Miniprotein binders against q9bqp7. Designs and how they scored, part 31

Target 1, 240 residues: q9bqp7
Amino acid sequence: VPQNWFPIFNPERSDKPNASDPSVPLKIPLQRNVIPSVTRVLQQTMTKQQVFLLERWKQRMILELGEDGFKEYTSNVFLQGKRFHEALESILSPQETLKERDENLLKSGYIESVQHILKDVSGVRALESAVQHETLNYIGLLDCVAEYQGKLCVIDWKTSEKPKPFIQSTFDNPLQVVAYMGAMNHDTNYSFQVQCGLIVVAYKDGSPAHPHFMDAELCSQYWTKWLLRLEEYTEKKKNQ
Short names: E, the ipSAE of ESMFold2; O, the ipSAE of OpenDDE; V2, 0.75 times the mean of E and O plus 0.25 times the DockQ between their complexes.

## First folded at step 3 (miniprotein)

Design p46
Fold by ESMFold2-Fast, scan of step 3:
Structure p46 (fold): chain B 240 residues (1-240), chain A 89 residues (1-89)
Amino acid sequence: as target 1 above (240 residues)
Amino acid sequence: SREELLERIKELIKKGDKLEALYLLFDYILKYPDNPEALIEVAELLLEMGRPEYARLVLELAKDLAKKTGDPELIEKVERLEREIEERS
């Protein structure tokens, strides 16, 4: 039970949808300040089990690849993920990207993996956009807000490699999504309400991506867990 | 078994195979997360390996478990080892 309980949804924004808004997605830049990010809060409040699982995986990879090989592998995975997000932003954004660059990004296995999900995505409202919860004092950078099968969702794009996927982000992905949702619903830079989440796990080999849809009830359940992580982060900060 | 894995880890440390020992120590913690005495021993081995950051992390888990059991001897041993780590860092 969180001490600083606050609602995820904003009843003042449950009014008529603004589907007639300009078709240009919002892209609020992330401003540097002392307010903690969603990713920092989650990283600093990992459970001991999550930390040990990550360290065991890391040491196993170093044993197999060597220290330099592990750094190369990790760097490559990071760059693949970044390119995947850039390609998705390009696909979902109005034209302002170089077509030559787009052709190279659009041919990855990850993009092939996600094609069937993209067919159900429309009404894009925000892309790579900053959110801030003014009352709870946290900030984030969300991937996408769009309609998935007719429901407005915070959408988080994830990549998975075979045979050795990164594990730590999968545990906290739902928390990340609801943290962004709660912030956006109370951020004055936005006028709409989001009540659903979608985590899309894309695969390097082009295998069909797995969508993990989160309805309002599930989002509310994860929101309580996010508030507990935020509370834990604040307590840790007080002891520093 | 638990004892056999720990002995293998100790042998790897003696041989200087610290990287494999470190992997197996994390594997050990994940397999046997509920034994505070064993976790204290793991923390001591991590200190021997020159990894106080990991020893501190393991001791946090051992301390939580010791407090749940209410064993004052284990709590005192953890706190003494925590002070030793801070002094060395």
Scores: ipSAE 0.485, ipTM 0.836, lowest interface PAE 1.6, mean pLDDT 84

Design p47
Fold by OpenDDE base, second read of step 4:
Structure p47 (fold): chain B 240 residues (1-240), chain A 89 residues (1-89)
Amino acid sequence: as target 1 above (240 residues)
Amino acid sequence: SREELLERIKELIKKGDKLEALYLLFDYILKYPDNPEALIEVAELLLEMGRPEYARLVLEWAKELAKKTGDPELIEKVERLEREIEERS
């Protein structure tokens, strides 16, 4: 049980999305400060088993590709992920729909993979927007807040084909999503709250992406796990 | 679903994309770290892929979880797979 329990949902905010479809998605810039990011908390609180598995994977990749080959591979994976997120932001942003979309960004297997999910996405409220939890003292940058099949979700887009050698906690995605939800629900920059999460795993070959929907109950369960990770991080920092 | 992800990994193995399959297996392990059944399934696939070193590591984790759950069937399955690894080594 977390020592410092805090609710994921804000009882002061109405569960009813304000019926006004915001004409423009929120894009709050991330401020660089001493406050840890969600990603940093998750990375520094990985289990010994997770760290060991990742190190073994890295060593094997270096053995197969060489050191320079592994660096190139890592750079390419990072670039592909960035382009995928940029393409999604362009697709989901009403303002960018009017700009000449770089057709090359849209012709990716990853974009093809998520097409069936994008059909069920509507009411985009935030894109690449910063969240801050003032009481729990963490920050994050969420990919998207939108309605999925009529339910308002924090949506996190992932590419699965290539392990990010720099594991930005892709395996802790449910924890990342609920961390963003909890922060957003208590961030004064947002007038609404979310009760659901969605993780979308896109594939380079264009095969249908897998949606992982998280209802309010599942989000609450992962929230407890997130709080434990945050406490562990805080304790580790006090001992350094 | 968990089953759909496993099926996709199996398809990649059949196509000969062993590297991608291995990556997805690692992602799978990290996605379901508290599920001993899921870890056992991953260990089986790693064995089929000719990766007994990784299978052993995953089975050790599965064994710890299985002992915590007290499920005798899971413990027996882990022990069986451990024996299979030793026989193939």
Scores: ipSAE 0.023, ipTM 0.293, lowest interface PAE 4.8, mean pLDDT 85
Fold by ESMFold2-Fast, scan of step 3:
Structure p47 (fold): chain B 240 residues (1-240), chain A 89 residues (1-89)
Amino acid sequence: as target 1 above (240 residues)
Amino acid sequence: SREELLERIKELIKKGDKLEALYLLFDYILKYPDNPEALIEVAELLLEMGRPEYARLVLEWAKELAKKTGDPELIEKVERLEREIEERS
């Protein structure tokens, strides 16, 4: 049990759209400051087992590709992920017109992979938008808030070269989603309530993406785990 | 067996094949994550390889496990190795 518990949901908010809601998805810019990001908190509080799983993978790749080959591989993976997110933002944004460069991004296997998921996505409320939890003092940049199969969700788009059919295979992604959710629900830049999460794992070969839906109960369970990670981060920071 | 894998790792270290030895050391601790004695031995080998940054992480893990079991001898052994790392840095 976390020492400084705070609720994930805001009882003063609703997930139903209002007539006064903007027709354009929100895109609040992420401001540089000393407040920790969700990704930093998660990175700095990995278990020793998680750290060494990552180090073992890195070392295996270095043995296969060499130091320079590994560096090139990881740079390419990062670039592919960045382009995938940019393409999704363009597809879901009613204000954008696709450019020649953006059109080429739409031809990726990752975009093909998510087509069946996108058919069930509507009512986009936010895209590549900053969230801040003013009370718990953390920030983040979420990918998307939209309705998935009629439920308002924080949606996290993920790329993978290997199958991830179970939510346990997505590591800290559920924690990242609920951290964004809790921040948004208490951020004055937003007026709506989000109670569900969705992690979408897209594949390079175009194989159908795996959606991992998180209902309100599951989100509450991961929220408690996020609060423990945030507590651990805060304690480590005090000792530096 | 566990002992055979450890001997292979030690042989790779002697031959100077440090990249493969490092991979196998990480693999070894992930196969035996609940054994603080095994983690301490890995930390000693990492120090022999000139990798105190990894040795410190492994020792932190061993200390966390030893605290849960309340084994003062293991905690003392970890703290001795941590002190050796600090003195040599």
Scores: ipSAE 0.608, ipTM 0.881, lowest interface PAE 1.0, mean pLDDT 86

Design p48
Fold by ESMFold2-Fast, scan of step 3:
Structure p48 (fold): chain B 240 residues (1-240), chain A 89 residues (1-89)
Amino acid sequence: as target 1 above (240 residues)
Amino acid sequence: SREELLERIKELIKKGDKLEALYLLFDYILKYPDNPEALIEVAELLLEMGRPEYARLVLEWAKLLAKKTGDPELIEKVERLEREIEERS
């Protein structure tokens, strides 16, 4: 039980579209601040077992590939993810910021992987947009807010080399999604209510992406766990 | 056994096979995650290998376990090693 509980949903907001809703998806820039980001909080509050598992994996990879080989491998994984997100932003809301659409990005196996998910996505409200929880003092940059099968969702796009058919396989991703949701629901830059989440795991070979839908009840359960992680982070910072 | 794995790691460190030793040290931690004395030994070996950042990581976990067991001697040993690392920084 978190000592500083706060509701994920805002009772003053509706999940229904209204006439004042913007026709163009919101893209609020993330400003550097002393306020911690969702990813920072999660990274600094990993369980010791998770940290040691990650370090063992890292040392195994270095032993097999060498320091330079490991650097190249991780750089390539990062670049693939970045390009996948750029392609999705272009598909969901073409912008002058992206200049011309890169045909090579749109032909990626990752994009083929998510085609069946994209067919069910509509009513895009935000893309690559900053959120801030003013009361709980954290920030984040979410990928997408859109309707998935008629439900307004915070959508997080992930790439993976190995199958992730269970939500438990996505590690802290559910916590990341609900953290963005709670921030957005209480951020004055937004006027709508989000109650659902979606984690989409895409595959390079074009195999169908695995969608992990999170209804309001599941989001509330993960929200409590996120509040505990945020509390742990805050306590660690006070004691430094 | 625990002792046999630790001796193998010590031999690798002696021979200068630090990358293999480092991998096996993290594997050792995962095999014996609830033993604060074993974790303190790992931290000491990491310091010997010139890896104070990893030693700090392991000592943080060892300290949590030592406080949970309420063993004042283990707590004192962890805090002494933490001070040693701070002095070298």
Scores: ipSAE 0.367, ipTM 0.797, lowest interface PAE 2.2, mean pLDDT 85

Design p49
Fold by ESMFold2-Fast, scan of step 3:
Structure p49 (fold): chain B 240 residues (1-240), chain A 89 residues (1-89)
Amino acid sequence: as target 1 above (240 residues)
Amino acid sequence: SREELLERIKELIKKGDKLEALYLLFDYILKYPDNPEALIEVAELLLEMGRPEYARLVLEWAKYLAKKTGDPELIEKVERLEREIEERS
């Protein structure tokens, strides 16, 4: 049990739309701050197993591609992920920005991969939007908040070259989702409540993306684990 | 099986196939994550390969396991290797 327990859900908030809700999705810019981001906390508190898995993968790729080839590969993976997120923001925005985007990005395998998921996404409330937990002192930039099959979700879009059919194979992604959820639920820039998460893993070859839906109970379980990671990060920072 | 894999890794190091050896060392750690004695041996091989940054990483985990089992000999061995890394850095 974390020493700094705080609830993920805000009992004063509802997931129902009201008259004060904006007609366009919120996009609050991320302010540069000394407050740690969700991704930094997670990166600085990786388990030893996660670190060794990452190093084994890295060394295998270096064996296959050489050091320069590995650098080029990782740079390309980063760029493709960035473009995928930009395409999704464009597609989900109520403003027609598709004309301004590279049509090849909209026809990419990753976009093809998520088509069946996008059919079930509606009621977009936030896109590429900053969240801050003022009490727990962390920030983040979430991908999307929208209804998935009628449930309001924090949605996180991921790209992968390898199949991720189980939520456990997505590593810290559930922690990232609930961290954003808890921050948004207590951030004064937002007025609604999110109780569900969705991790969507898209594939380069266009094979169907794997959706990992997280109901309120599962989110609460991962929230406890996130609080422990945040506590570990804070303790490590004090001892540096 | 464990001893067989480790001997194969040692042979690769001796032959100068350091990249293959490094990959297999991390694979070995993941296959036998709960054995502090085996992890200490991995750390020694990483030092032989000129990778003190990885040796330090492995020793942190080995030390945790050794303290958990309460083996003072293993704890001292880890601490000795940690000091060797610090003195030569």
Scores: ipSAE 0.338, ipTM 0.794, lowest interface PAE 2.6, mean pLDDT 86

Design p5 (at its last look DockQ between E and O 0.94; V2 from the best seeds 0.72)
Fold by OpenDDE base, second read of step 4:
Structure p5 (fold): chain B 240 residues (1-240), chain A 89 residues (1-89)
Amino acid sequence: as target 1 above (240 residues)
Amino acid sequence: SREELLERIKELIKKGDKLLALYLLFDYILKYPDNPEALIEVAELLLEMGRPEYARLVLEWAKDLAKKTGDPELIEKVERLEREIEERS
């Protein structure tokens, strides 16, 4: 049980969309400060097994590609991910704010992969927007807040070269999603609450993306795990 | 066998094939995560390979396991290796 329990949901916020649905998605800039990001907390609190799984994979890739080849591969993966997020932001942004859609960004296998998910996405409320949990002292940049099949979700878009049909195969992504939910639900910059999460795994070959929906109950379960990771991070920093 | 695999890794280290040896050591850790003695042996090899950062991680793992088993000899061995890493760093 976490020592410092904090609720994921804010009882003071109504689940009812305030009538002023902003016509434009929120995009709050991330402020660089001494507050740790969700990503940093998760990276610094990986289990030893997770660390060595990653290191084994890295060493295998270096054996196959060489050191320079692996650097190039890593750079390409990063670039592809960035372009995918930029393309999604462009697609999900209102038409009036659409800068000249780089048609080349839209012709990716990843974009093709998520088309069936995008059909079920509506009511976009935030895109690439910063969240801060003032009490728990962490920050993050969420990809999207929108309705998926009529349920308001924090949506996290991921790229993968391998199928991830189960939420368990997404590693710490569920923790990231609930961390963003909890922060947003208590961030004064947001007037609404989110009770659901969605992880979308897009594939390079254009095969249908896997949606991993997280209901309020599952979010609450992962929230407890997130709080434990945050406490672990805090303890590690005190001992350094 | 575990012993045969470890011997193969030692041979690779001696031959200077550090990349393959390191991969196999990580694979070995993941194959025998519940064996504190095996983890200690891996930590020693990682230290010999000049990779104290990974040796520390493995030793922390071994220490946690040793505490769970209540084996004072394993705990002492881990602590001795931790001191050796600090002295070399």
Scores: ipSAE 0.680, ipTM 0.903, lowest interface PAE 0.6, mean pLDDT 91
Fold by ESMFold2-Fast, scan of step 3:
Structure p5 (fold): chain B 240 residues (1-240), chain A 89 residues (1-89)
Amino acid sequence: as target 1 above (240 residues)
Amino acid sequence: SREELLERIKELIKKGDKLLALYLLFDYILKYPDNPEALIEVAELLLEMGRPEYARLVLEWAKDLAKKTGDPELIEKVERLEREIEERS
């Protein structure tokens, strides 16, 4: 049990839409500061086994591609992910920003992969928006908050060249989703409650994306694990 | 078995095939994640290869395991190697 346990859900908030809710999705900018981000906490608290699984993969890729080839490969993966997120924000935004879309951006294999998921997404409330847990002092930038098949979700879009049909294959992604959820539920910039998560893994070849839905119980289970990672990060910083 | 894998890695280091040796060292510790003696041996080879950054990570792993089992000799050996890394850096 984490020493600084805090609930993921805020009992004072509702996930039901109100007629007074803004029609435009929230997009709060992420401010640079000393407060750790979700991704930094997760990266700095990887188990030694996870670290060396990643290092073994890197070394294998270097053996296959050379050092320069590996750098090019990773740069291309990063760029593809960035373009994918930009396209999704454009597609899901109801505003005039859609008019500025690059046609090539909308026709990528990753966008084709995610089409069947997008048709079940509606009621977008936040896009590329900053969250801060005011009590636990961490920040993050979430991809999307919207209804998926009628349930309000924190949605995290991922790209992959290899199939990820099981949630266990998505590494720390469930922890990332619940960390954003808990932050948003306790962030004064937001007034609604999110109780569900969705990790969408899109594929470069256009193969149908794999959705990993996380109900409230599963989110609560991963939330406890996130709190332990946050505690480990805090202790590590005190000992540095 | 374990000793045979380690000998193959040592031979690759001697032949100058450091990229393949590094891959196999990472693979080796992942095969024996709960063996602090195996981790310490890998750390020693990483130091020999001029990779103290990886040696330090492996030694932290070995120390955590040794503390859980309460093995004072292993803890002392890890701390000796950690001091050696700091003196050389």
Scores: ipSAE 0.705, ipTM 0.915, lowest interface PAE 0.6, mean pLDDT 86
Fold by ESMFold2, look of step 5:
Structure p5 (fold): chain B 240 residues (1-240), chain A 89 residues (1-89)
Amino acid sequence: as target 1 above (240 residues)
Amino acid sequence: SREELLERIKELIKKGDKLLALYLLFDYILKYPDNPEALIEVAELLLEMGRPEYARLVLEWAKDLAKKTGDPELIEKVERLEREIEERS
């Protein structure tokens, strides 16, 4: 149990966007400041087991590919992820037409992989938008806020070359989603809140993506874990 | 078994096969995550390899375990090695 518990939902805010909500998704710019990001908090609070699982994997890849081969592999994975997010922002943005979209961004197994998910996505409210928890003092950059099967969600898009993705990243992904959710629900730049989360794992070969829906109860469970990680981070900064 | 793996790692370090040695060191600590003596042995080898950044992380792990057992010899050994890392940085 966190020592300084704080609710994920804001009772003063509606969970249903008004019918007159903007037709253009929000894109709040990320501010550079001393407030820690969600990803920094999670990176700085990994267990030693998680750290060494990642380092062992890195060393095995280097043994297989060589140091230069591993650098090329990781660079290509990063580029593919970046292009995937750019393509999704383009597809989901009402400001861009198909005529103005980069055709090469749309040529991806990852985009094919999510097509069945995108059919269930509507009411896009935010894309690549900064969030700040004004009380807990952390910041993030969420991928998307939209309705999925009629429920307003913070949606996080992930790429994977294998059906069962890297487990440590999967374990922290729900924490990222709820941290963004809690920040958005307490950020004055947003007039509404979300109660649900969605993690979408897309595959390079175009296989149907796996959606991982998080209802309010599951989000609350992960929120507690997020608060513990934030407390751990804060204590480390106090003691350095 | 644990002794055999450790001897293989030491041989690889002497031969200069740093990549395989480093992989096997990480594999070793993940096989014995609740054994502070094993973690201390890995930290010493990481220092020999010139990898104090990893040695520091392994020693933090070992110290947490040693405090749970209340073994003052292990705690003092960890703290000595931590001081050695600070001298080299």
Scores: ipSAE 0.640, ipTM 0.901, lowest interface PAE 0.9, mean pLDDT 85
ESMFold2 (binder alone), look of step 5: mean pLDDT 80; pTM 0.752
OpenDDE base, look of step 5: ipSAE 0.664; ipTM 0.897

Design p50
Fold by ESMFold2-Fast, scan of step 3:
Structure p50 (fold): chain B 240 residues (1-240), chain A 89 residues (1-89)
Amino acid sequence: as target 1 above (240 residues)
Amino acid sequence: SREELLERIKELIKKGDKLEALYLLFDYILKYPDNPEALIEVAELLLEMGRPEYARLVLEWAKDEAKKTGDPELIEKVERLEREIEERS
């Protein structure tokens, strides 16, 4: 049975972000502990269909590239994603002295892909920052909290080789975004309220990234689904 | 047809083309996700291929689908295969 007693939005926090001080984005390092991460909860509660969609894709790639070729391919995908996030953190940092200027990071096709999105991003409040839901006892490391087209959003940057023009194509990404949002809204280390999400899917060839904006209502719908996944994780942990 | 696809998969297993057979087994269950008998058949073939880790996952899926049908014979078939996996390893 779903657990809906824990709201995603905090009624004690402002719905209208006051950007009176555009100080350095709050960055709290994620510490390793026994409290489950958003990623762990989602990975441990994947549907069987999700598991086998991933396994079918992996097996197809192994057939095409060989086992060693697949390992190299996945290693390169991981490295490109890491570099993409590092470049975005550098670009979006309000402090010039904290930015790392690596031309190789800034010249990637993925960065070209997101240029039109970045032009609409301002008022950065958090970058690569830890969040914890004090009551529901989970943690996460979010990519970015900033205004997108004037709305404060939890922004999640994704790389993809396949086109993802529909939000339904992003699997658990909406759940990840709302999990971070709910945690941040109830984390004593933060004082503002986030009500919107944005998933940005960037492409290696530089073709325009697909933004998937999630308004407050859509975030609330995915929050209910996240609570069910968290409940499943808790039940599974009790059964060893 | 479903039967023709399954026979092709069995033939690949017998020929030792296990990587291609594994891909087609995953494709097969994704095409018939609501069919507990199809899921059970795939789990049996995964066991034949020496992949009990995948068979366990498919049997969990098959059990959920079998419960929706209300057919106790399908549930018993799943539980029998689950016991076989635990006893063989």
Scores: ipSAE 0.616, ipTM 0.889, lowest interface PAE 1.0, mean pLDDT 84
Fold by OpenDDE base, second read of step 4:
Structure p50 (fold): chain B 240 residues (1-240), chain A 89 residues (1-89)
Amino acid sequence: as target 1 above (240 residues)
Amino acid sequence: SREELLERIKELIKKGDKLEALYLLFDYILKYPDNPEALIEVAELLLEMGRPEYARLVLEWAKDEAKKTGDPELIEKVERLEREIEERS
């Protein structure tokens, strides 16, 4: 049990979206503060086994591609991910704010992969927006807050070359999503609350993306795990 | 067997196939994560391979597992190896 328990949901916020659909999605800039990011917390609190799994993967890739090949591969993966997020932001943004759509950004297997998910996405409330949990002292940049199949979700878009049909295959991504949810639900910059999460795994080859929906119960379970990771991080920092 | 796999790794190290050996060592660790003796052996090999960063990480793992077993000899062995790494650094 976390020593410093804090609720993921804010009882003071209505689950009903206030009828004012903001005409424009929120885009709060990330402030560079001494406050740790969700990503940093997760990275610094990986288990020894997780670290070894990643290192094993890295060494295998280096064996197959060479060191330079692996660097190039990593760079390309990062670039593809960035372009994918940019394309999604463009697609999900209101048409009036669409700068000249680089048509080239839309011509990706990843975009093709998520088309069936995008059909079920509506009511976009935030895109690439910063969240801060003032009490728990962490920050994050969420990809999207929108309705998925009529349920308001924090949506996290991921790119993968390998199938991830199970949420368990997404490693710490569920923790990231609930961390963003908990922060948003208590961030004064947001007037609404989210109770669901969605991880979308997009594939390079254009194969249908896997949606991993997280209901309120599952989110609460991962929230407890997130709190434990945050406590571990805080303890490690006190000992430095 | 554990011993056969370790011997195979040692043979690869001797042949100069360091990257393959390293990969197999990681597989070995993951195959025997609750065996502090096996982890210590891997740490020793990693040191021999000139990979003290990985050896340190493995020794930390070994220490945690050794504490679970309550074997003071294993704990002492880990601590000795940790000191050796620090002295070489």
Scores: ipSAE 0.276, ipTM 0.745, lowest interface PAE 1.6, mean pLDDT 89

Design p51
Fold by ESMFold2-Fast, scan of step 3:
Structure p51 (fold): chain B 240 residues (1-240), chain A 89 residues (1-89)
Amino acid sequence: as target 1 above (240 residues)
Amino acid sequence: SREELLERIKELIKKGDKLEALYLLFDYILKYPDNPEALIEVAELLLEMGRPEYARLVLEWAKDWAKKTGDPELIEKVERLEREIEERS
């Protein structure tokens, strides 16, 4: 059990839409400061096994592609992911961007991959929006908050070249989702409650994306693990 | 065996096949994660290869393990290697 436990859900909030909810999805800009981001906390508190699994993969790829080839490969993966997120924001937003729409054609495989998921997504409340946990002092930038099959979810869009049919194969992604959820539930910029998460893994070849739905119980389990990672990060900062 | 894998790694280092040696060192750590002596040996080889950044990461893992076992000689050896890395930086 974490030494500084705090609830993921806010008992003063409802998950039902109300008349004060804006008709346009929220997009609060992320302000960079000394408060750590979710991604920084997770990166700085990887288990030693996770660190060396990543390093072993990295060295294997360098052996195969060369250092320059590896850099090009990782840059291309990053760019494809960024463009995929931009395409999804455009698709889910009622406001269209005037520029760069043709770039979405390069993501036909990933976009095709998520079509069956998008059919079940509605009631978008936030897109590419900043969250801050005012009590636990961390920040993040979430991809999307919307209803998936009637349940309000924090939705995280991922790209992968290999199948990820189990939630365990998505590593820290569940922790990232619940961290955003807990922050949003206690952030004064938001008025609603989210109790569910969704990790969507899209594939470049257009193969059907794997949705990993996280109900309230599963979110609570991962929330405890996130609190432990946040505690570890805070302890490491005191000792640096 | 553990000894056979380590000898292969040392041979690769001697031959100058540093990238393959580095890959096998990380593979070795993942096969023997609960052996602090093995982690220290890997950290020493990483220093020999001119990779203090990786040696530091391995020593952090060895230090966590040493604290759990309560072995003061092991803790001291890890701390000595950490000081050596700082002096070289």
Scores: ipSAE 0.429, ipTM 0.806, lowest interface PAE 1.9, mean pLDDT 85

